# Ledger of designs, part 22: VHH binders against Sulfurtransferase TUM1 (TUM1)

Target 1, 304 residues: Sulfurtransferase TUM1 (TUM1), of Saccharomyces cerevisiae (q08686)
Amino acid sequence: MPLFDLISPKAFVKLVASEKVHRIVPVDATWYLPSWKLDNKVDFLTKPRIPNSIFFDIDAISDKKSPYPHMFPTKKVFDDAMSNLGVQKDDILVVYDRVGNFSSPRCAWTLGVMGHPKVYLLNNFNQYREFKYPLDSSKVAAFSPYPKSHYESSESFQDKEIVDYEEMFQLVKSGELAKKFNAFDARSLGRFEGTEPEPRSDIPSGHIPGTQPLPYGSLLDPETKTYPEAGEAIHATLEKALKDFHCTLDPSKPTICSCGTGVSGVIIKTALELAGVPNVRLYDGSWTEWVLKSGPEWIAENRD
Key: E = the ipSAE of ESMFold2; O = the ipSAE of OpenDDE; V2 = 0.75 times the mean of E and O plus 0.25 times the DockQ between their complexes.

## First folded at step 12 (VHH; framework vhh_6fv0_2)

Design w1 (from v1 with D108E; at its last read DockQ between E and O 0.89; V2 from the best seeds 0.87)
Fold by OpenDDE, fold request of step 15:
Structure w1 (fold): chain B 304 residues (1-304), chain A 120 residues (1-120)
Amino acid sequence: as target 1 above (304 residues)
Amino acid sequence: QVQLQESGGGLVQPGGSLRLSCAASGFTFSTYWMYWVRQAPEKGLEWVSTISSSGSETYYKDSVKGRFTVSRDNAKNTLYLQMNSLKPEDAAQYYCAAGFEDYWQFSEYRGQGTQVTVSS
């Protein structure tokens, strides 16, 4: 199972109403594709949000020393960010985004990997709004309504959750990735096959040798962008996706997910975990790091 | 200069068929995901279908699955929606939109629409 729990809008509302011991802190982890020309910070400050929300910036809360985007943050960066947001270890964090299970899984996963005790992924804000649950429409000037705290993460599951470039490269080079792993790419099928361009014009599309396509859209409801709630339902969704894309999943093998920069890869990672797939990790640097660090001989196209 | 022009709408009886077209110009059509959305009177805009830039991925609203088929011809900069077994509830102004990834609500461009009426 994932390092966080899925929570429906209805259940979330009930939780807010009934929880009396722990503070429930909604976490807006909205991130937009650059091509959408939207500002997630401005939106948080000015658009309706879940009451008492904080803003978790996945761009800022990353390893900024890395030349690659959205790399997993250092402990210091993470702890400082959480402290500045006034988060406490005993808070119940409920993560959402304004897109719908787009960047919120990445945030929830990050929180989980960093050992926050109770993390929920709202499934999802689109439905929350659709059901007309409470929103704060006021404009705010800060990314948190809470006073600063002293947040210190204790345990990290980074080693169990993340595959780094060196490991990934060795797996590919040796052929072990294709033989001994389920490796899935969350990017669009076109990007995977090399028929669609990357968002970045300076890198080619294609895929890591030994990987299979599993577009993240195939694992979410195409309209609501929700995860199927029931284990059987998500399993059926996964099976359908695998069939549709002519992919295979061996449950006896460990699984590695990737995408462009490590965001949507968590979407499919989450789906796989919800479906009961064990030992799922994320190649954090994903395609961007792979392409920039590997030679052209390590780029596959089509279904090669 | 960007233009999306829908056509093919009209009046049909329940069970009938229509084929909508969307002619695109002024932007690199082949790099955009395309969407069909519709709006019925006194209703909000709703998503109908998505097709990826290369056409390799398609998604449909549940209520239209099995009846509607989205396709595209990038060489002709044209998006299509084949609508079969039309129902009264399908009546709406249909719009094509262009954007990135499967999120029509963040579409960059949208056409003027074409009217689909389903009546006996």
Scores: ipSAE 0.919, ipTM 0.955, lowest interface PAE 0.5, mean pLDDT 96
Fold by ESMFold2, fold request of step 15:
Structure w1 (fold): chain B 304 residues (1-304), chain A 120 residues (1-120)
Amino acid sequence: as target 1 above (304 residues)
Amino acid sequence: QVQLQESGGGLVQPGGSLRLSCAASGFTFSTYWMYWVRQAPEKGLEWVSTISSSGSETYYKDSVKGRFTVSRDNAKNTLYLQMNSLKPEDAAQYYCAAGFEDYWQFSEYRGQGTQVTVSS
């Protein structure tokens, strides 16, 4: 069973019109790069949103004991956040972002990993707006229209979905990452090669030895930022990206995705899973954790 | 003072070619992703192409793919758009823009544009 499903804007509107038993709760999971100089909280409160939306703050809903950004939240952090947002287990959650399948895959994935039963990823809010579907343009003062609930996550699939630093380091050190895994990095090719800067000035560019570049932009429609939904289109998009970036994908091997901080890696993880690739995990700490914990002898540049 | 100055527009016949340039100053050009966007009369801005800061990635609107080529010369702080096989629907004011990643709508800087006219 997938952790979440895609839903088109048209199918979402039909779902809202037909669902009479369970609440449908749209989830604005917008996260902006710091360099974009935008404020996602202000945007949620003041800009049009899908009616009845809550705001899922990826920065806040993270492991508070970790020094690294966006690390997967503890059960307590997650349950407290869902309770404060008023989410109930039988809610149908429909996740979107204001960027275009940028941070919303991470949120949908987080909800699924923590066992929320019914999660959709809207493909996508840009298209929802393009098609002129209903928006709530009111200014609000809260990040949820619902009273607090008592949310308790019942299951965590972290062991099946996440690679931590210790496992990743041992795979690199032993040479097994390159040999026994499909390992992909969703960051731009220039950041992977060491020829473009990281967004965060204290983090050098380069890549984890044994990873292959698979920039997340290559797996989305470059204009609409949508995932291809037809099976033929999904496979064609993946095959072209693998060829363009000289990547290999062996379906008999497990797959690990990474990125800068564990957000955009879920963009490519989702695309791979839509294409039928099994056993795809995320290295949650990604490039930022890798660089800060491993040191310069464990940084590769160019294409291996 | 940041400036993006487009040039190279003009009048061409259908099937003709133009090469647009965008001269950049006042910021570190080599660290910015660059975009071409266009605006036809009485329409909003329309994305055309993206190029990463090193030039290692390029992306195109479907309707121009195979006909347009984006490139950059970081030593000259210049962005280019080679437009071949031009069609009447390509007629627009063309702008260059600068930002980060392949999300042109969050661009930080945009030029004043250069006009491309395609008519028989």
Scores: ipSAE 0.831, ipTM 0.921, lowest interface PAE 1.0, mean pLDDT 93
ESMFold2, look of step 12: ipSAE 0.776; ipTM 0.897
ESMFold2 (binder alone), look of step 12: mean pLDDT 86; pTM 0.866
OpenDDE, look of step 12: ipSAE 0.884; ipTM 0.939
ESMFold2, look of step 14: ipSAE 0.758; ipTM 0.891
ESMFold2 (binder alone), look of step 14: mean pLDDT 85; pTM 0.863
OpenDDE, look of step 14: ipSAE 0.889; ipTM 0.941
ESMFold2, fold request of step 15: ipSAE 0.815, 0.799; ipTM 0.915, 0.907
ESMFold2 (binder alone), fold request of step 15: mean pLDDT 85, 85, 85; pTM 0.864, 0.865, 0.859
OpenDDE, fold request of step 15: ipSAE 0.919, 0.918; ipTM 0.956, 0.955
ESMFold2, look of step 15: ipSAE 0.771; ipTM 0.896
ESMFold2 (binder alone), look of step 15: mean pLDDT 85; pTM 0.862
OpenDDE, look of step 15: ipSAE 0.883; ipTM 0.938
ESMFold2, look of step 16: ipSAE 0.752; ipTM 0.890
ESMFold2 (binder alone), look of step 16: mean pLDDT 85; pTM 0.863
OpenDDE, look of step 16: ipSAE 0.895; ipTM 0.945
ESMFold2, look of step 17: ipSAE 0.765; ipTM 0.894
ESMFold2 (binder alone), look of step 17: mean pLDDT 86; pTM 0.863
OpenDDE, look of step 17: ipSAE 0.884; ipTM 0.938
ESMFold2, look of step 18: ipSAE 0.777; ipTM 0.900
ESMFold2 (binder alone), look of step 18: mean pLDDT 86; pTM 0.865
OpenDDE, look of step 18: ipSAE 0.891; ipTM 0.942
ESMFold2, look of step 19: ipSAE 0.756; ipTM 0.894
ESMFold2 (binder alone), look of step 19: mean pLDDT 85; pTM 0.859
OpenDDE, look of step 19: ipSAE 0.907; ipTM 0.952
ESMFold2, fold request of step 21: ipSAE 0.817, 0.819, 0.801; ipTM 0.915, 0.916, 0.909
ESMFold2 (binder alone), fold request of step 21: mean pLDDT 85, 85, 85; pTM 0.865, 0.860, 0.860
OpenDDE, fold request of step 21: ipSAE 0.918, 0.916, 0.916; ipTM 0.955, 0.954, 0.954
ESMFold2, last read: ipSAE 0.798, 0.802, 0.785; ipTM 0.909, 0.910, 0.906
ESMFold2 (binder alone), last read: mean pLDDT 85, 85, 85; pTM 0.864, 0.865, 0.862
OpenDDE, last read: ipSAE 0.916, 0.919, 0.918; ipTM 0.954, 0.956, 0.955

Design w2 (from w1 with K61R; at its last look DockQ between E and O 0.90; V2 from the best seeds 0.81)
Fold by ESMFold2, look of step 12:
Structure w2 (fold): chain B 304 residues (1-304), chain A 120 residues (1-120)
Amino acid sequence: as target 1 above (304 residues)
Amino acid sequence: QVQLQESGGGLVQPGGSLRLSCAASGFTFSTYWMYWVRQAPEKGLEWVSTISSSGSETYYRDSVKGRFTVSRDNAKNTLYLQMNSLKPEDAAQYYCAAGFEDYWQFSEYRGQGTQVTVSS
């Protein structure tokens, strides 16, 4: 059951022109790696955006009780944020980011997990700009053009979508992750193998035992950063990536995706779901939580 | 003083080959992803290839797949691009660039370029 749908820039523009009942709200969910030294809030306020966009701050809309970054938000944090952005339950949300299918899958997924009825992921903003579709180049002072609403999420699919640390650790410790699951790590191969550094100096490289490397770049068009939209292209892309990284995918097994902090793991989760892979969950805390809670004896390197 | 210095450009006939080099200094080369980008006259920058920090991942634009090979030697702080079966449309100024992940547009460093000309 998809929690959101892909929409091409062309289809999005047609939707805007044809939708007469519900408000269409584009959602800028840009998050940048710290090493890129960019400011997503400043960019939203000062750089061209899709007209009538709101800014969804992935850093701020997270579990405030957790010491780990980007942990899935509580209902209160989520509902307050959506209310402050002026979102209504019957809005059609169209999520994008300025990087190219980097953080926007996480945002679209979060909206869907919290039960927002109609969510699209724009495939993608770079292509939207390339095709010269309308942009708002004005400088603004607010992260939403809408008055505050009263948003109350009505359902949550967290139990079907998220693996927490305790479950992940028990699966690794018992050997069941390797045996009973398709477990994929979206981080770069070098970080997975332990041969390239993590961005954060206090975090060693390596991987969660029982996971397989499936770097997120392998599932997107390397130039446009788009998902393949045709079913044949999705399957061909997935088959090539599995072969290139010597991974297996058994469709009868449940699937768990992870990454550094729970953002880029949704990139590959989305691609797998587009390819028809059922029962795909995200280990939300990912490598950062794993290393800090488990310690060095629970780090695997290379391909074991 | 960060420096990226491309070399190996020149004039070749269609179907010919060239090997570009990019010598790096002033930063820890082995921790950076490297890119080749090119610019034809009166055109914008065009991504050609990406290679990860260790060389474990490589990516190519469709129009060069099977003809171009990116590689790196971290002991020599050098990035390479082997260009075979060159076509007139490959003629451009070629730049190397350094950054993180497969997002060349966010590169931190960029060289001054080397010219590749393909003409009979």
Scores: ipSAE 0.756, ipTM 0.889, lowest interface PAE 1.3, mean pLDDT 93
Fold by OpenDDE, look of step 12:
Structure w2 (fold): chain B 304 residues (1-304), chain A 120 residues (1-120)
Amino acid sequence: as target 1 above (304 residues)
Amino acid sequence: QVQLQESGGGLVQPGGSLRLSCAASGFTFSTYWMYWVRQAPEKGLEWVSTISSSGSETYYRDSVKGRFTVSRDNAKNTLYLQMNSLKPEDAAQYYCAAGFEDYWQFSEYRGQGTQVTVSS
């Protein structure tokens, strides 16, 4: 089960209307691909947003000491960020992004791993807008409307949720990854196979030996970018994807998801969990860390 | 200068077929995901199909699945849309767009379009 719950736009609106005990805090976790030449901060400040939203910057709220992008933040970085945003432990956080389910799963997962008690993933902001639910069109100068708080994370599920490089490398080196795990890569099939370039021109494409391709686009509605909400539907979607990409999932094995930098890997992790797949973890450093640390001898291509 | 030029539109009867082409220039075509989108009269722009840079991934809106096929020739910098079993509701101005990954709403480039009319 995910560390957060999926919530439809309709259900979210109802929640906002009915919740009387806890503060509902929408969390804009919008992140754009650099190639889009968009600014997520500017968009938060100037474009319509869900009322009372805060902005969660997945670039800023990361391990900045790591040479790899989007690495899981330290407790201090996370707590400080949450405090600055005025988040309280008893807040119900509802995470969304302006792309759909692109970076919001990563944010929701981060919040969950850090033990925030109640986290929802909005499924999704595009549909929310399409349904013409309430938006705040005012321009704001701050990334939160709330006063600063003293947020302290009390639990960490990092060991349960995250696979680090050392573990991943040992699994690959020993040949145990493919034998003992379902290992999926959320990147495009072309990148996985080595036929498409990485967004970073300085690293090759390909895949970690023993992994299988599961492009994240195959697990979302291609138009709305929503997760199927019904358990049967998401399961069917997953089965179709596995079939389409000639992949296998052994339910008796634990699962490890990865991607380029740890963002879209959470998209497929979420889908797998929603489909009832147990014991799903994320290799956080993903392909970028793998390539840069392991070297070319550990790059597989095609379906090797 | 970036250019996307659609062609192949026309008038067909219901059940007919058309093949749209999009000629791309001014950018590295092979590194972009390509999209077909369409706009019918008095309707908004809607997504039709996506194809990844290498062509290894394709996606379709539900209403065109089984009838439309997207393809590309990176050597010719050309995107295609084979449209079979056309229906009146398929009538629209069809546009070619280019972007990164499967998010057509954030496309970087879009053509002028080609008109598809379906009428008996």
Scores: ipSAE 0.818, ipTM 0.912, lowest interface PAE 0.6, mean pLDDT 95
ESMFold2 (binder alone), look of step 12: mean pLDDT 85; pTM 0.863

Design w3 (from w1 with Q105H; at its last look DockQ between E and O 0.88; V2 from the best seeds 0.82)
Fold by ESMFold2, look of step 12:
Structure w3 (fold): chain B 304 residues (1-304), chain A 120 residues (1-120)
Amino acid sequence: as target 1 above (304 residues)
Amino acid sequence: QVQLQESGGGLVQPGGSLRLSCAASGFTFSTYWMYWVRQAPEKGLEWVSTISSSGSETYYKDSVKGRFTVSRDNAKNTLYLQMNSLKPEDAAQYYCAAGFEDYWHFSEYRGQGTQVTVSS
């Protein structure tokens, strides 16, 4: 079962018009970099949204006991959040963000990992607005138009989708990451190489030994921030990115994606999966967890 | 005080070249991603190019790819845009902007612009 499917704005509007059985619930999963100094909650309440949207707060819907940001939520945190938003298991969820395939892949992936049956990723809200499809411009006071539900997530696919710190560390220490995996880092090349600072001043830049740089922007249209159509276009985009960043992708090897805190890594994970790459997992804790737990002796710079 | 000052615009014939500069002061230039955006009369702002903080990544609008080259000199706090094979469609007010990542809409600082005119 796929965790989620890509849907164009045109196909989404047609789905809304034709679906007669299940409720279609758009999901605003906007998360802004702190340096952008924007407020995603205020924007949901006050700016135009896809009609009938709920707000999925990626910062709040995370493991509250972890000291690291954006760690995958516990079942209780997730189920409580979905219940408070009024989500039902038979809802068709269509995830978007106000940035353009930035945080919405993480949300769609989270929903799929927790077993929600039908999830789409809108490709994307920028295009939806460009094509002037319907928006709800009302000011609202709540993050959901639905009454609370009783949501209980079903089978979790965490074991198939997530690499934790302990596994990642052993793969690096043994040399197996470099030898037996395709390992990609979605952060900017300068952060990967150690030549640009991390957004958090107490964290050095550099990379996990054995990873290759595959900045997430290289896999999206640079202007529209859309994923290419399936087939030839996505393969051409991937081939170009691999060449530009001198990366290798061995289709016989499993793949691990990482980033700063586990959000943008899903952007490249999604692109790889659209291109038919099998066995792609996310190192959820990513660079922030890695450096804080492993210490400076486990930081690589440049191209290793 | 933060300043971004563009220069190097002017009048050029189709097929000609110009080099735009953007002088920056009042912030730590080397930690910011930089953008070139443009605006033609009666049109919205249009993204042209992005360059990462170190210069290690560059991105271009499809219609300028292969003709324009973005670069930066962090020692001089200066951003550049080399514009070759100019077309009438490139005529616009060109702005530099500073921010984080390849999302120019969220730029923190923006310059005053320099005019590029392509005569027919």
Scores: ipSAE 0.748, ipTM 0.889, lowest interface PAE 1.4, mean pLDDT 93
Fold by OpenDDE, look of step 12:
Structure w3 (fold): chain B 304 residues (1-304), chain A 120 residues (1-120)
Amino acid sequence: as target 1 above (304 residues)
Amino acid sequence: QVQLQESGGGLVQPGGSLRLSCAASGFTFSTYWMYWVRQAPEKGLEWVSTISSSGSETYYKDSVKGRFTVSRDNAKNTLYLQMNSLKPEDAAQYYCAAGFEDYWHFSEYRGQGTQVTVSS
């Protein structure tokens, strides 16, 4: 089970209307691909947003001391960011992004790993808009409407949720990854197979030996980019994807998800968990860290 | 100058077939995901199909699954949509679009479209 719950736009609107004890704080976690030439911060400040939203910058709220992007933030970085945004521990956080379910799963997961008690993932903002639910179209100058708080994370599930490079490398080196784990890569099949380039021109495509392709697009509705909300539906989606990509999932094995930089890997991690797959972790550094740290001898191509 | 030019539309009877083409120029076609979208009269723009840059991934709207096939020839900078078993509800202006990843809403380029009419 994920560290957060999925919530439909309709259910979210009802929650906002009915919740009287806790503050409901929508969290805009929009992140754009650089190639889109969009600015997520500008968009938050100037484009319609869910009322009372705060902006969670997954680029800024990361381990900046790491040479790799989107690495899980330190407690200090996270706590400071949450404090600056005025988040309270008893807030109900509802995470969304303007792309759909692109970066919001990563944000929701981050919040969950850091032990925030109640986190929802909106499924999703595009549908929310399509249904013409309330939006704030005002321009704002701050990334939060709330006064600064003193947020302190009191629990961390990092060990449970994250696979680091050392662990991953040992598993690969020993040959145990494929034997003992379901290891899935959320990147495009072409990138996985080495037939498409990485967004970064300075690193090759390919995949970690022992991993299987599970493109994140295969686990979302291709049109709405929503997760199937029914357990049976998401399970069927997963089974279809596994079949389509000639992959296997052993329910008796723990699962490790990865991607390029740790963002879309959470998309498939979420889908797997929603489908009832237990013991799913994320290799946070993912392909970027792997390639840069392991060397060319540890790059597989095709379905090797 | 970036150009996407759709062709192959026309009038067909229900059950008929058409093959749409989209000729791309002015950008590195092989690095872009391509999309087919359509707009029927008095309806909004709707997604039809997506194909990854290498063609290894394809996605379809449910209503066209089994009937439509998207493909591409990167050497010719051309996107295709084979449409079989056409239905009246498939009638629309069809557009090709180019972007990154499987998010057609964020397409960078889009053509002028080609008209598909399905009528007995």
Scores: ipSAE 0.860, ipTM 0.929, lowest interface PAE 0.5, mean pLDDT 95
ESMFold2 (binder alone), look of step 12: mean pLDDT 85; pTM 0.858

Design w4 (from w1 with Q105M; at its last look DockQ between E and O 0.88; V2 from the best seeds 0.83)
Fold by ESMFold2, look of step 12:
Structure w4 (fold): chain B 304 residues (1-304), chain A 120 residues (1-120)
Amino acid sequence: as target 1 above (304 residues)
Amino acid sequence: QVQLQESGGGLVQPGGSLRLSCAASGFTFSTYWMYWVRQAPEKGLEWVSTISSSGSETYYKDSVKGRFTVSRDNAKNTLYLQMNSLKPEDAAQYYCAAGFEDYWMFSEYRGQGTQVTVSS
């Protein structure tokens, strides 16, 4: 069973009209690159949102003990955040973001890994707005319209879903990452090759040895930022991206995805899973953790 | 002082070709992703093409794929759009814009535009 399902704007509106038993809670998981100089909290409070939305703050809902951004939250951090947002276990959660399948896959995945029973990823909010479906344009002062609940996550799939630094380093050091895994990096090709800068000036560009470039933009519609939903379209999109970036995918091997800080890596993880690729995990710390812990001899550049 | 100055627009017949240029100054051009967007008289801005800061990735609106080619020369701080097989639907004011990643709507800078007119 997948941790979450994709849902089109049309199907979402039908779900809202037909669901009689469970509360449907849209989740705004918007995160913006710092270089875009936008404020996701202000946008949630002041700009149109899907009615009854809560705001899931990816920056805040993270491992408080880690020095790295966006690391997967502890159970306590997650449960407290969900409780403060008023989420209940039987809520149907529908995750979106204002960028278009940028940070919302990470949020949907986090909810699923922590065992929330029914999670959808909206494909996507930009299309929802384009189709003129209902919006709440009121200004609000809170990140949830619901009273505080008692949320307790009961099951975690972290062991199946996450590769940590120690495992990743050992795979690279032994040469096994390149030999026994499909390893993909969702960052732009230039950042992967070392020819374009990272967004943070203290982080050099380059890649983890043994990874292949699979920029996340290549797996979404370049205009709408939507995932292809039909099986043939998903496979065609993946095949084209693999060809364009000279990547290989061996279906008999497990797969690891990474990116800059563990957000956009879920974009490609989701696309791979939609295409039927089994056993896909995320290296949560990704490029930032790798560089800062491993040092320069473990940075690869270029392609060959 | 940041400037983006488009040029190369004009009148062309259907099926013809045109090459747009965008000269950039006042910022480090080679670190920015660049975009072409267009606006017809009664429409909003419409994305046309994106090129990454090194030029290693390019993306196109479906209706222009195979007809338009985006390129850049970082030594000359110039962005280009080669437009072939032009259609009446391509007639618009064309703007270049600069930002980060393939998200033109979050662009930091936008030019003044150059007019493309397609007539039979």
Scores: ipSAE 0.752, ipTM 0.894, lowest interface PAE 1.4, mean pLDDT 93
Fold by OpenDDE, look of step 12:
Structure w4 (fold): chain B 304 residues (1-304), chain A 120 residues (1-120)
Amino acid sequence: as target 1 above (304 residues)
Amino acid sequence: QVQLQESGGGLVQPGGSLRLSCAASGFTFSTYWMYWVRQAPEKGLEWVSTISSSGSETYYKDSVKGRFTVSRDNAKNTLYLQMNSLKPEDAAQYYCAAGFEDYWMFSEYRGQGTQVTVSS
């Protein structure tokens, strides 16, 4: 069961027009790969955005005490960020990013894990723009148009949603990961197999023993970067991907998703959940943490 | 200096075939994802195909699936697009582009293009 719901651009526009009780707050969670040489903050401030949007910085809203990037934020960091953005508990949050469904799933998931009651994932901003739905083209100086609030998360589903390194390592060490779990890696197949380099030159590519490749690009429309919205469609997409990559999914097993740093892993987690796969968790530290903590003896290559 | 040079375009009849090439230089070709994009007259730029750096992943526009095949030779720094069963709607200026991940819209480099014309 996903912690957020998918919403089409059309449905979102309708929601904005019809909702009279709750404030609808679009959340720009844009994050760019460093190689793109783009600035997500500048883009928020200067480029067209969904009206009344706030900016959710997945780099800033993370566990900064961790040596690994994009680690799940502490309650304090999260609450402070939400407060500064003026978010209220009764807000309907609609998450999007300017890439499509790249970093917005991570943001939506983060909000859900922290117990925000109503979260949508826009599917997606590119289509929203393509359909010429309303945009605010004004330049702004702040990351929120709202006054500061006192946001306090009341629930945390971290235990349910997150696999930490210790758990992951024990599963791998014991050989139980592949036996008891569906474990999928969202990174490119080349990175998984060890034939393509990591974005970080200081760590090798390869994969966690017992995991299977499920590149996130295989679960999105390659052109629009949208999720299939129909249950049957997303299921078919998933089945095709599994077949294409010679992977297996046992519906009787819980599932663990991972990636490089915990961002794209949420993309495939979302797809799996939309396809009706139960008990899907994220190994948050993912490959970066794994490599840096486990050592070379725990790196698999090819399909080993 | 980064260069992408497309070639192989031309005039073909419907049902015909062409093989496009893109010669890359001035950057580490093997570390980049490559894309084919095209632009027909009075139309916007549209994505055609993507291939990962190692070639292990390929993606296609729905309208070209089963007809087009993207490939690459990293040793030769060359990207290819085999186009079979060409249709009039495939006529366009075809460009190769280079970038990171499967996001052609954020490509770092793009060539000058090669013209594909499909006419009876």
Scores: ipSAE 0.881, ipTM 0.938, lowest interface PAE 0.5, mean pLDDT 96
ESMFold2 (binder alone), look of step 12: mean pLDDT 85; pTM 0.859

